# Ledger of designs, part 10: miniprotein binders against D-amino-acid oxidase (daao-1)

Target 1, 310 residues: D-amino-acid oxidase (daao-1), of Caenorhabditis briggsae (a8xj44)
Amino acid sequence: IQERIPDSVVTIIAEKFSPNTTSDVAAGLIEPYLCDDDVDRVISWTKSTIQRIQEYMNEGNPGAESQEQSGYWLQSVKSVPKWLEVMKNVKILTGNELKMVAKRPEHKFGIFYTTWYLEPTPYIKWESDKFLKNGGKIKNSKIQKIEDVEKEFGLFDVILNCTGIGARHLIGDNEVFPTRGQILKVKCPSVKHFFIDDQFYALLNDTTITLGGTADRHQWDRTINPKISEKIFQENCKNIPSLRSAQVISSHVDLRPSRVTVRLEAEPDSKVIHNNGHGGSGITLHWGCALECVELVKKVLAGKPGISKI
Key: E = the ipSAE of ESMFold2; O = the ipSAE of OpenDDE; V2 = 0.75 times the mean of E and O plus 0.25 times the DockQ between their complexes.

## First folded at step 6 (miniprotein)

Design A1 (from S13 with V33F; at its last look DockQ between E and O 0.82; V2 from the best seeds 0.00; counts 0 for: pae E 11.7 > 1.5, pTM E .627 < .8)
Fold by OpenDDE base, look of step 6:
Structure A1 (fold): chain B 310 residues (1-310), chain A 80 residues (1-80)
Amino acid sequence: as target 1 above (310 residues)
Amino acid sequence: GEYTLRFEIPDNPEVMMELFWRMIEVADKLGAFLTIEYRNGVMTVRVRFDSEEAAREFLKRMEEIAKELGLKVEVEIKEK
C-alpha cells in the first residue's frame, strides 16, 4: 500500500508479532496448492510474490537469504499442476529416472523442479523495516470485533482484514477453519534437495530442514503429538535415508487459516477489505494478494482527496 | 501510567529491527501493548501499564537494551 499509494498513513494492528506468528513456523517453500481457487489467479499471485522475493534476494540480507531450491515431487497419481509454469527446470521424470528416486510403491509419478524458499522470520523483519521507515505505524492490540478498531484507534478510510484464523471471531467469518499442521525442524547438512510425496515432505531452509507433516482440517488442537512427530521423522527418513543422522531441533504445530476459497474482496458499500484464508499458501501468495488489495483500496478511496488513513 | 520512549537510532536497519523485536518480546512477556513509529531517525514507542511494577520492569529492560545497542533513550511519563 505505501509503495503504491504514497499519500497514505498505514497502521498495522496485531496481537502477535514475529517470531510468534503462524508465518514464522512455515517452511517458506514457494508452491501454490490451493484446490478450489481460480488457478490463473493463484498463479498470478505467485508470480508477483516471486518478483518481490527476487527483490529481497537482490538486496542481500546476511543470514536471511532467500534462494532457489530444487527437488523431487513424487505422486501416486499422475498430475501436472498448472503452477509449474512459474517454476524453473521442470522435468517430468522418465520411468528410469523415477526408479532411481522412488522410495515407495506409491511413488508412481514424479517431477523435478526448481522453486524458491523464503525464510519467513527474517523476511518479515525486512518488510517491517521498510514499513516503519516509510512512516507506517504498528500497534500491538487485541481487537475483539472489527467495529472496535475505529472505536479504539479512530476513524480509518479503509480497514484491511488480514487476521487469519481470528477472522472467525473478529468478523464472524465461519468459512475460515483451521488446518492443523505438525512439523519437525531438523539439521542435516548433507540433504541438498527437497522431497515431497503425497503425505510427507522435507523442505530445506537456511540452516534447518522442515519435515512434515499433517494437514488435519477443522482440528484446533495445538498440542504437539510425539507419535506424530515420530511418524513424520521415520517416514521422511524412508524418502531420504540420510535424514537418519539428522539432529531434531524442534517440533511445531500451527493452525493454518483455511477457506475453500481465498477471501480477497471488498465488502459492498464498505471500507472493509478482506484478505484472508490462504491456508498453507500464505507465503506463496502474500505479495500478489497485497497488490490486489491495493487495487481494491484505490477503488474504495476513489474520489477522496488528500491523505488517506488505512 | 502512559510512557513514551524515544530512541535515537543510527541509520542501521539491523539495529533498528533488533530494538524493535526485543521491545516486542519484553512487552509480550509483561502483557503490554506497544505503539511503535519511526521517523527521522527516532523510534517512538508508546505503552500503557496498569501495574507500576510492570512499568518499572519494562523501563529497566528498555534501558538495558538501549545500552547494549549503544542507543540513547528518552523516557516521558504521563501519570494518570
Scores: ipSAE 0.092, ipTM 0.584, lowest interface PAE 1.5, mean pLDDT 85
Fold by ESMFold2, look of step 6:
Structure A1 (fold): chain B 310 residues (1-310), chain A 80 residues (1-80)
Amino acid sequence: as target 1 above (310 residues)
Amino acid sequence: GEYTLRFEIPDNPEVMMELFWRMIEVADKLGAFLTIEYRNGVMTVRVRFDSEEAAREFLKRMEEIAKELGLKVEVEIKEK
């Protein structure tokens, strides 16, 4: 908001900050995942996010990690979704190429492509540094109700709700629900490509590989299940035999803030704007959604009514 | 009482973010919340404590962190 509305004073209020957030353990691959919104909007948001990542890469900050990676998506039913148009080096695998990569009978079709990834913690630090240097204010606080913001911190012209799964409790958004995902982080430097099939994935980070996964809708259990971790590991080893020698680092459970559609809208007759419900695509969509949020802020500041669902 | 800390931060994003993270962790352990802003090479931190013991521990930890990072810290106590 600061970059697009230069006269603004922006305050972030959150209970937890990087590196101690759920987002800090995400794989950070740029790809639509667990988000079933209008395809044209998803594509537009993804393009904007890629441009921001390129700004990050061009600044060359020490410890900032944003790189291109390539890999395989193997399918039981052929699908060439439109969002692939934002990716690089897209190739539908030939019969011979597929035979070299396929590891299961259900690996009947394959796509090779290049995308970007972020190490979340360095990227968030980069954005936070810019925010603070531009005069942004940070308040470390737990807010029980959105109405309490002005009681504790004074009047604001606009209040942005970006609270993820917490929006169920904070504002009663019962359309947001958890999608439980369990992942395993391993170290295996010999693996150079991501690998995704219908059920499992191996996504590259700078020094680790994120193995997944599960996507259990409406599940709130944050307890790591060792049997699920073992299954994730063994099934990914079937897809990528080199993983058998991997060093297992950690397991994680995350509750993704899933929603039928992303909520990017102004609350009717209110100064509250919602930007929430990104599911498993929070990194992929974040900047594009932020840019649309700027337009909503401009409308609220001009005294215009909120807009319909976006 | 309310306490104001001022840190003179060199133009080094790593030092600024390390200081930020460590302050938040200490405040969280002591049940306090911070207001942080950065202007003209100075980070200003405001915090409220109801307990003198919590305030002493926070200030002690902040002095230790400042020494470890090679920073100067100035503490100011303001009336409510």
Scores: ipSAE 0.000, ipTM 0.430, lowest interface PAE 11.7, mean pLDDT 72
ESMFold2 (binder alone), look of step 6: mean pLDDT 76; pTM 0.702

Design A2 (from S13 with E14W E25Y; at its last look DockQ between E and O 0.85; V2 from the best seeds 0.00; counts 0 for: pae E 12.5 > 1.5, pTM E .604 < .8)
Fold by ESMFold2-Fast, scan of step 7:
Structure A2 (fold): chain B 310 residues (1-310), chain A 80 residues (1-80)
Amino acid sequence: as target 1 above (310 residues)
Amino acid sequence: GEYTLRFEIPDNPWVMMELFWRMIYVADKLGAVLTIEYRNGVMTVRVRFDSEEAAREFLKRMEEIAKELGLKVEVEIKEK
């Protein structure tokens, strides 16, 4: 918003910030997961995010020279989703190629491709630095209701609701629900490709691998279950046998903010714009959704309710 | 009460963000409400506490963090 709307003053209000958020432990692989059913919207948003990652890579940020990785997606039922057109080096595996990487009877179809990834914590630091240096303001606070924002922090021309799962109680959006995910972080330098199948995944980060996972819809429990961590580890070891030598670092649980469709819209006759419901694709969709928010902000400002009530 | 801290930040984004993350961590633990702004090489932090004990601990931690990062901090206290 601040980069696209001159003279704007932007304030971010949140209870928790990086590195103490669930987002900081996410794998950061760029691809749609547990998100909107509108494929064309998702593709558009993903393309914009990739463009932002190219900017991040090209600014000389230490360790961000290349944020690309390749890997395998093995399936029991053939699926070649349209969003693969965004990816690089897409190849449907031949019988011999599939045979070399398949580790289970249900690995009947395979796709190899190259995509982008982000280390969430350094990426968020990069964006936050730009935000603050461009005059942005940050406030840490817990908001109970969206109506309380102006009561506690003063008047705003536009309010962007990016509260994720909090949208359910803050604005009564009953279509928002949690998808509980448990993951395991390990170190295994010999693993050089990501590996995804119908139930489990191993996604590469700079020094660790994120093993997953679970996707329990409508579950609110934030407690780590050690038996689930053991299952995630053992099942991923079946897909990538070298993981048996991995060093286990930590387990994490997050509640992904899910909704049947991403809510990216302005409320009629209101200063509130919603940007939530990204599920497991928050990082994949973030910049594209942010750009659409800018256009919604411009529309709200052009028809500002306070000016329209003559 | 309300407190204002001013940090002189070198032209190094990692120092600024390191300070930011450490401040947020301490604020979360002590129940502090922060407003953070950056202008002309100075990060201004306005802080509100419900507890005087928490305020004293926060200011002590901020001085420690500034020393560790090689930064100068100015503290202005306005009690209400």
Scores: ipSAE 0.016, ipTM 0.525, lowest interface PAE 7.8, mean pLDDT 71
Fold by ESMFold2, look of step 6:
Structure A2 (fold): chain B 310 residues (1-310), chain A 80 residues (1-80)
Amino acid sequence: as target 1 above (310 residues)
Amino acid sequence: GEYTLRFEIPDNPWVMMELFWRMIYVADKLGAVLTIEYRNGVMTVRVRFDSEEAAREFLKRMEEIAKELGLKVEVEIKEK
C-alpha cells in the first residue's frame, strides 16, 4: 500500500513474524495450488507476483540470481490449465519423452515448464526492509477479534484483514478451512528439476528439497505423523531414484488457509477490507492480491466500499 | 516499566532486518509487545515489561545484539 498510496501510514499487527512463521518453511514455487477457482483472477494475480519477484531478483539480493526453476508435471488425466500461459518454456511431452521420465502406470501425460520460486525468509526480509524504510509501523500483538483493533490501537481509516486460518476465529469467516499438508525437507544436490505428479511432489529450494505431500481438507492436527513422512519419502524415491541417498533434514506440518474463493473485497459499509483464503498459493498470489487491495483502499477512503468478489 | 530504545542504523538492509528479527525473537521469549518505527536512519522501539527481571534480560540481549551488529543503542525509561 505504501508504494501505491503515498502519504499513507501503514501499521502491521501480527503475533508472529518471519523467520518464525509457517511461511518460512514452505516451498516457494510459483504455481496456483489449492486456491481460487476463478482462473482469470488467478492468472492476473500470478503475473503480478512474478513481476515483483523479477524486481527482487534485479536488485541483486544475495541468493536471488537463480529464482527460475524447471521441472516435470506428470498426470493420469491430461490437463493443460490456462495458468500455464504465464510460465516459461512450456512443453507438452511427446510419447517418447514421456516414456523417458514416467515412473508409474498413472504417468500418462506430462508437461515440462519453467517457473519462478522464492525463498520465503530472504524475500520477506526484503519486503519488510522496504516497508520499514518507507515509514511503516509494526505492532507485535495477538488480536482475538477484529473489532478489538481500534480498542487496543486506536482509530484507523482502513483495516486490512490478512489473517489466514485465523479469520475463522477473528471475524467468523467459516468458509476458510485448513488443508493439512505434511512435508519433508531433504538434501540431495544431484536433483536439478522439480517433479510433480497427482499425489506427490519434489520442489527445489536453494539448499534443500521439499518433498510432499498431503492435502487433507478440514484437518487441524499439527502433529507430524512418522508413517506419512516415510510414505512421502519412499514414494518420492520411486519418482526420483537419486533421492535414495538423500539426507533427511526435517518434517513439517502446515495448515493451509483454504477457501472456495480468495476473499478479496471490502466489507459493505465498513472500513474493513479482506484479503484472505489463498490456500496453498499464498506466495503465488500475494503481490497481485496486494495490488488489488490498493484499489479497494482507494475506494474506501473515497467513502465508497469496493465490490464483493466471493 | 516502559522502555524506549533507539538504534542508529547504517544504510544496510541486512543489518536492519537482522536487528529486527533478533529483537522480535527475544521479545517473544519474554512475552513482550513491541512498537517499532524507523525514521531518518533511526529505529525506535517501545516496549513494556511487567517483570523487572525480563526487562533486564531484554536490555542485556539488546546490548549484546547491538555490539554484534556494530550498532549504538540509547535507552530511555519512562515512569510506570
Scores: ipSAE 0.000, ipTM 0.380, lowest interface PAE 12.5, mean pLDDT 70
Fold by OpenDDE base, look of step 6:
Structure A2 (fold): chain B 310 residues (1-310), chain A 80 residues (1-80)
Amino acid sequence: as target 1 above (310 residues)
Amino acid sequence: GEYTLRFEIPDNPWVMMELFWRMIYVADKLGAVLTIEYRNGVMTVRVRFDSEEAAREFLKRMEEIAKELGLKVEVEIKEK
């Protein structure tokens, strides 16, 4: 918003900030995941996000942790996702190539491709720095209902709801539901490629590998299930045998704010804009969605000259 | 009471954000409400507390953090 609407004063109100957010523990792989929205729209958002990541990478900021990552996506059913169009080095594996990579009978089809990963924490720091330097304000506060925002903090010209799972309580959006994901963070330096199949995934970060995972819809339990962790580990070891020597660092459970469709819209005749329900694709979609939010903001602000409070 | 802290921060995003994250962490633990802004090398933090004890602890922690990060901090206290 600040970059596209210069005459704006933006305030972020949140209870929790990095590094204690769901985003901070994400694997950061740029790939639509657990998002049942319009494919073309998702692809568009993904493309925009990739561009922003490339900008981030190119600035060469100390601590920038984003690189290309390549690997295998194996499937039990032949499917060529449309989002592959935004990926690099896409290759559908031949029969012989598949035989070399397949570890299960279910691995009947495979694709090799290159995407990006983004370490969320340093990226959030980078964006936050820019935000503050551009005159943004941050308020650490818990808001119970969206109506309380203006009551507590004064009038805004536009209010953006990006509260994730909290939208259920904040605005009564009952279409938002958690998708419980349990993952493992492990260290295994020998692993150089990601490996994703129908049920499990190993995604590389700078120093760790994220092993996953579950996607249990409507599950609110944040408690780590050791049996699930063991299953995640063992099953990924089947896919990548070298993981057997991996050091388990941590386990995490996150509730991904999910909707049947991403809610990116302005309420009719309202100053409230929603940007929510990205599922497991929050990192993948974040900038694209933000850009669309800007357009919505502009529409809401149409006819209101001067400095806008957002 | 309301406290205003002003930190002189070098043009180093990492220092600024380190201060920010630590401050937020402390505020969260103490139940403080922060308003944070940055302008011209100065981070201004307005803090509201529900208790005087929490306020004192917060200030103490901020001073410690400032010292650790090599930052100058000015504190303004507005008593209601």
Scores: ipSAE 0.203, ipTM 0.690, lowest interface PAE 1.0, mean pLDDT 85
ESMFold2 (binder alone), look of step 6: mean pLDDT 77; pTM 0.706

Design A3 (from S13 with V33Y R46E; at its last look DockQ between E and O 0.83; V2 from the best seeds 0.00; counts 0 for: pae E 14.4 > 1.5, pTM E .586 < .8, unsure alone 68.522 < 70)
Fold by ESMFold2, look of step 6:
Structure A3 (fold): chain B 310 residues (1-310), chain A 80 residues (1-80)
Amino acid sequence: as target 1 above (310 residues)
Amino acid sequence: GEYTLRFEIPDNPEVMMELFWRMIEVADKLGAYLTIEYRNGVMTVEVRFDSEEAAREFLKRMEEIAKELGLKVEVEIKEK
C-alpha cells in the first residue's frame, strides 16, 4: 500500500513474523493450488505476482538466481487448465516421453512446464525491509477481535484483514475452513525437476525439497503424524527413486485458509477490507491480490472525507 | 512501563534486518508489544511491558544485540 498510496502510514499487526510463519516453510513454486475457482482472477493475480518476482530478481536479491524451475505434472485424467497460459515452455508429453517419466499406472497423461520460483524467507525479508524503510510500523500482538484493534492501537482509516484461518474467530467468516497440509523437507541435490501427480508432489527449494502432501478439508489437527510423514516420503520415492538416499530434515503441518472464493472485498459500511482465503496459493496470488486491495483502499478512503492516511 | 529504544543504523540492509528479526524473536519470548519505525537511518522502537522482570530482560537483550552489531542504543522510559 505504501508504494501505491503516497502519504500513507501502514501498520502491520501480527502474533508471528518471519522466519516463524507458515509462509517461511512453503515451497515457493508459482502455480495455482487449492484456490479460487475463478480462472480469470487467478490468471490475473498470478501474472501480477510474476511481475513482482521479476522486480525482486532485478534488484539482485538472495535466492533470485533460481528464477525459473521446470518439472512434470502427471495425471490420471487429462487436464490442460487455462492457467498454464502464464507458464513457460509448456509441453504436453507424447506417449514415448510419458513412458520415460511415468512411475505409476495412474500416470496416464503428462505436462512439462517451466514456472517461477521464490524462496520464501529471503523474499519476505525483502518486502519487510522495503516496508520498514518506507516508514511502516509493526506491532507484535495477538488480537482476539477486529474491534479491539482501535481499542489497543488507536484509530485507523482502513483495516485490512489478512488473518487466514483466524478470520473465523476474529471476524466470523465461517466460509473459510482449514485444509490441513503435512509436508516433509529433505535434502537431495540430485533432483533437478519438480514432480507433481494427483496425490503427491516434490517441489524444489534452494537447498531442500518440499515433499507433500495432504489436503484434508475441515481438519484442524496441527500435530505431525509420523505415519503420514513416512507415507509422503515413501510415495515420493516411488515417483523419484533417487529420493531414497535423501536426508530428512523436518516435517510441518499447517492449516491452509481455504474458501470457495478468495475474499477480496470491502466490508459493507465499514473500514474493513478483506484479503483472505487463498488456500494453498498464497504465494502465487499474493501480489495480484495486494494490488486489488490498493484499489479497495482507495475506494474506502474516498468515502471518508477529512481522513488522508491509513 | 513503556519504553522507547532508538538505534542509529548505517545504510546497511543486513544490519537493519538482523536487528529487526532478533528484536521480534526476543519480543515473542517475553510477550512484548512493539511498534517499530525506521526513518533516516534511525530505528525507533516503542515497547510495553506489564512486568518489570520482562522489561529488564528485554532491555538487557537489546543492549547485547546492539553491542554484537556495533550499534548504539538509547532508552527512554515513558511513564504513563
Scores: ipSAE 0.000, ipTM 0.349, lowest interface PAE 14.4, mean pLDDT 71
Fold by OpenDDE base, look of step 6:
Structure A3 (fold): chain B 310 residues (1-310), chain A 80 residues (1-80)
Amino acid sequence: as target 1 above (310 residues)
Amino acid sequence: GEYTLRFEIPDNPEVMMELFWRMIEVADKLGAYLTIEYRNGVMTVEVRFDSEEAAREFLKRMEEIAKELGLKVEVEIKEK
């Protein structure tokens, strides 16, 4: 918003901040996976996000790196998703190639490709820095209802709802539900490629590998299940045998704010714009969605002169 | 009590961000609510506490952080 709408004063209100957010523990792999969304729209968001990531990469922030990551996606059923068009070095594995990579009977089809990963925590720091430098305000507060925002902080010209799972309570969006994901963070320097199959994934970060994972819809339990952790570890070891030497660093459970479709829309005749329900694709879609939000904001602000409070 | 802290920060993004994140961390631990803005080389932080003890601890920690980072901090106390 700050970059695209001059003369705007933006305030971020949040209860939790990095590194204590759902985004902070995400693997950060750029892969648009949303079942029921407009594929072309998702791809567009992804492309925009990739561009922002490239900008981030080009600034060369110490300790805050994003890089290309290549690896294998193996499936039990042949499927060539359209979003592969935004990826690099896409190769459908031949039968012989598949035989060399497959680790399970269900690995019947495979794709090799290159994408990007984004370390969430340092990236958030980077964006926050820009935000503050551009005159943005950050407010730590717990808001119960969206109507309370203006009561507490004064009138805004536009209110953007990006509250994730909190949207259920904040605005009564009952279409938002948690998808519980449990993951492991491990260190295994020898692993150089990601490996994703129907159920499990090993995704590389700067210094760790994220092993996953579960995706249990409508599950609110945030408690780490050791049995699940063990399963995640063992099953990923089957896919990548070298992981057996990995050092387990941490376990995490996150409730991904899921919806059937991403809610990116302006309420009719309202100053409220929703950007919510990204599920596990929040990082993948975040910038694209943000850009679309800007357009919505512009529409809401149409005809209003002067400085806008957002 | 409400406090306003002003940090004069040199043109050093690293220092600014370090202060920012460390401050947030402390506030989170103490249950404090912050409003943060950065303008013209000054980070202004408004903080509200639920207890005087938390406020004292927060201020203490901020002074320590400021010292460590070589920053000057000005504290204003708003008595409500």
Scores: ipSAE 0.109, ipTM 0.610, lowest interface PAE 1.5, mean pLDDT 85
ESMFold2 (binder alone), look of step 6: mean pLDDT 69; pTM 0.625

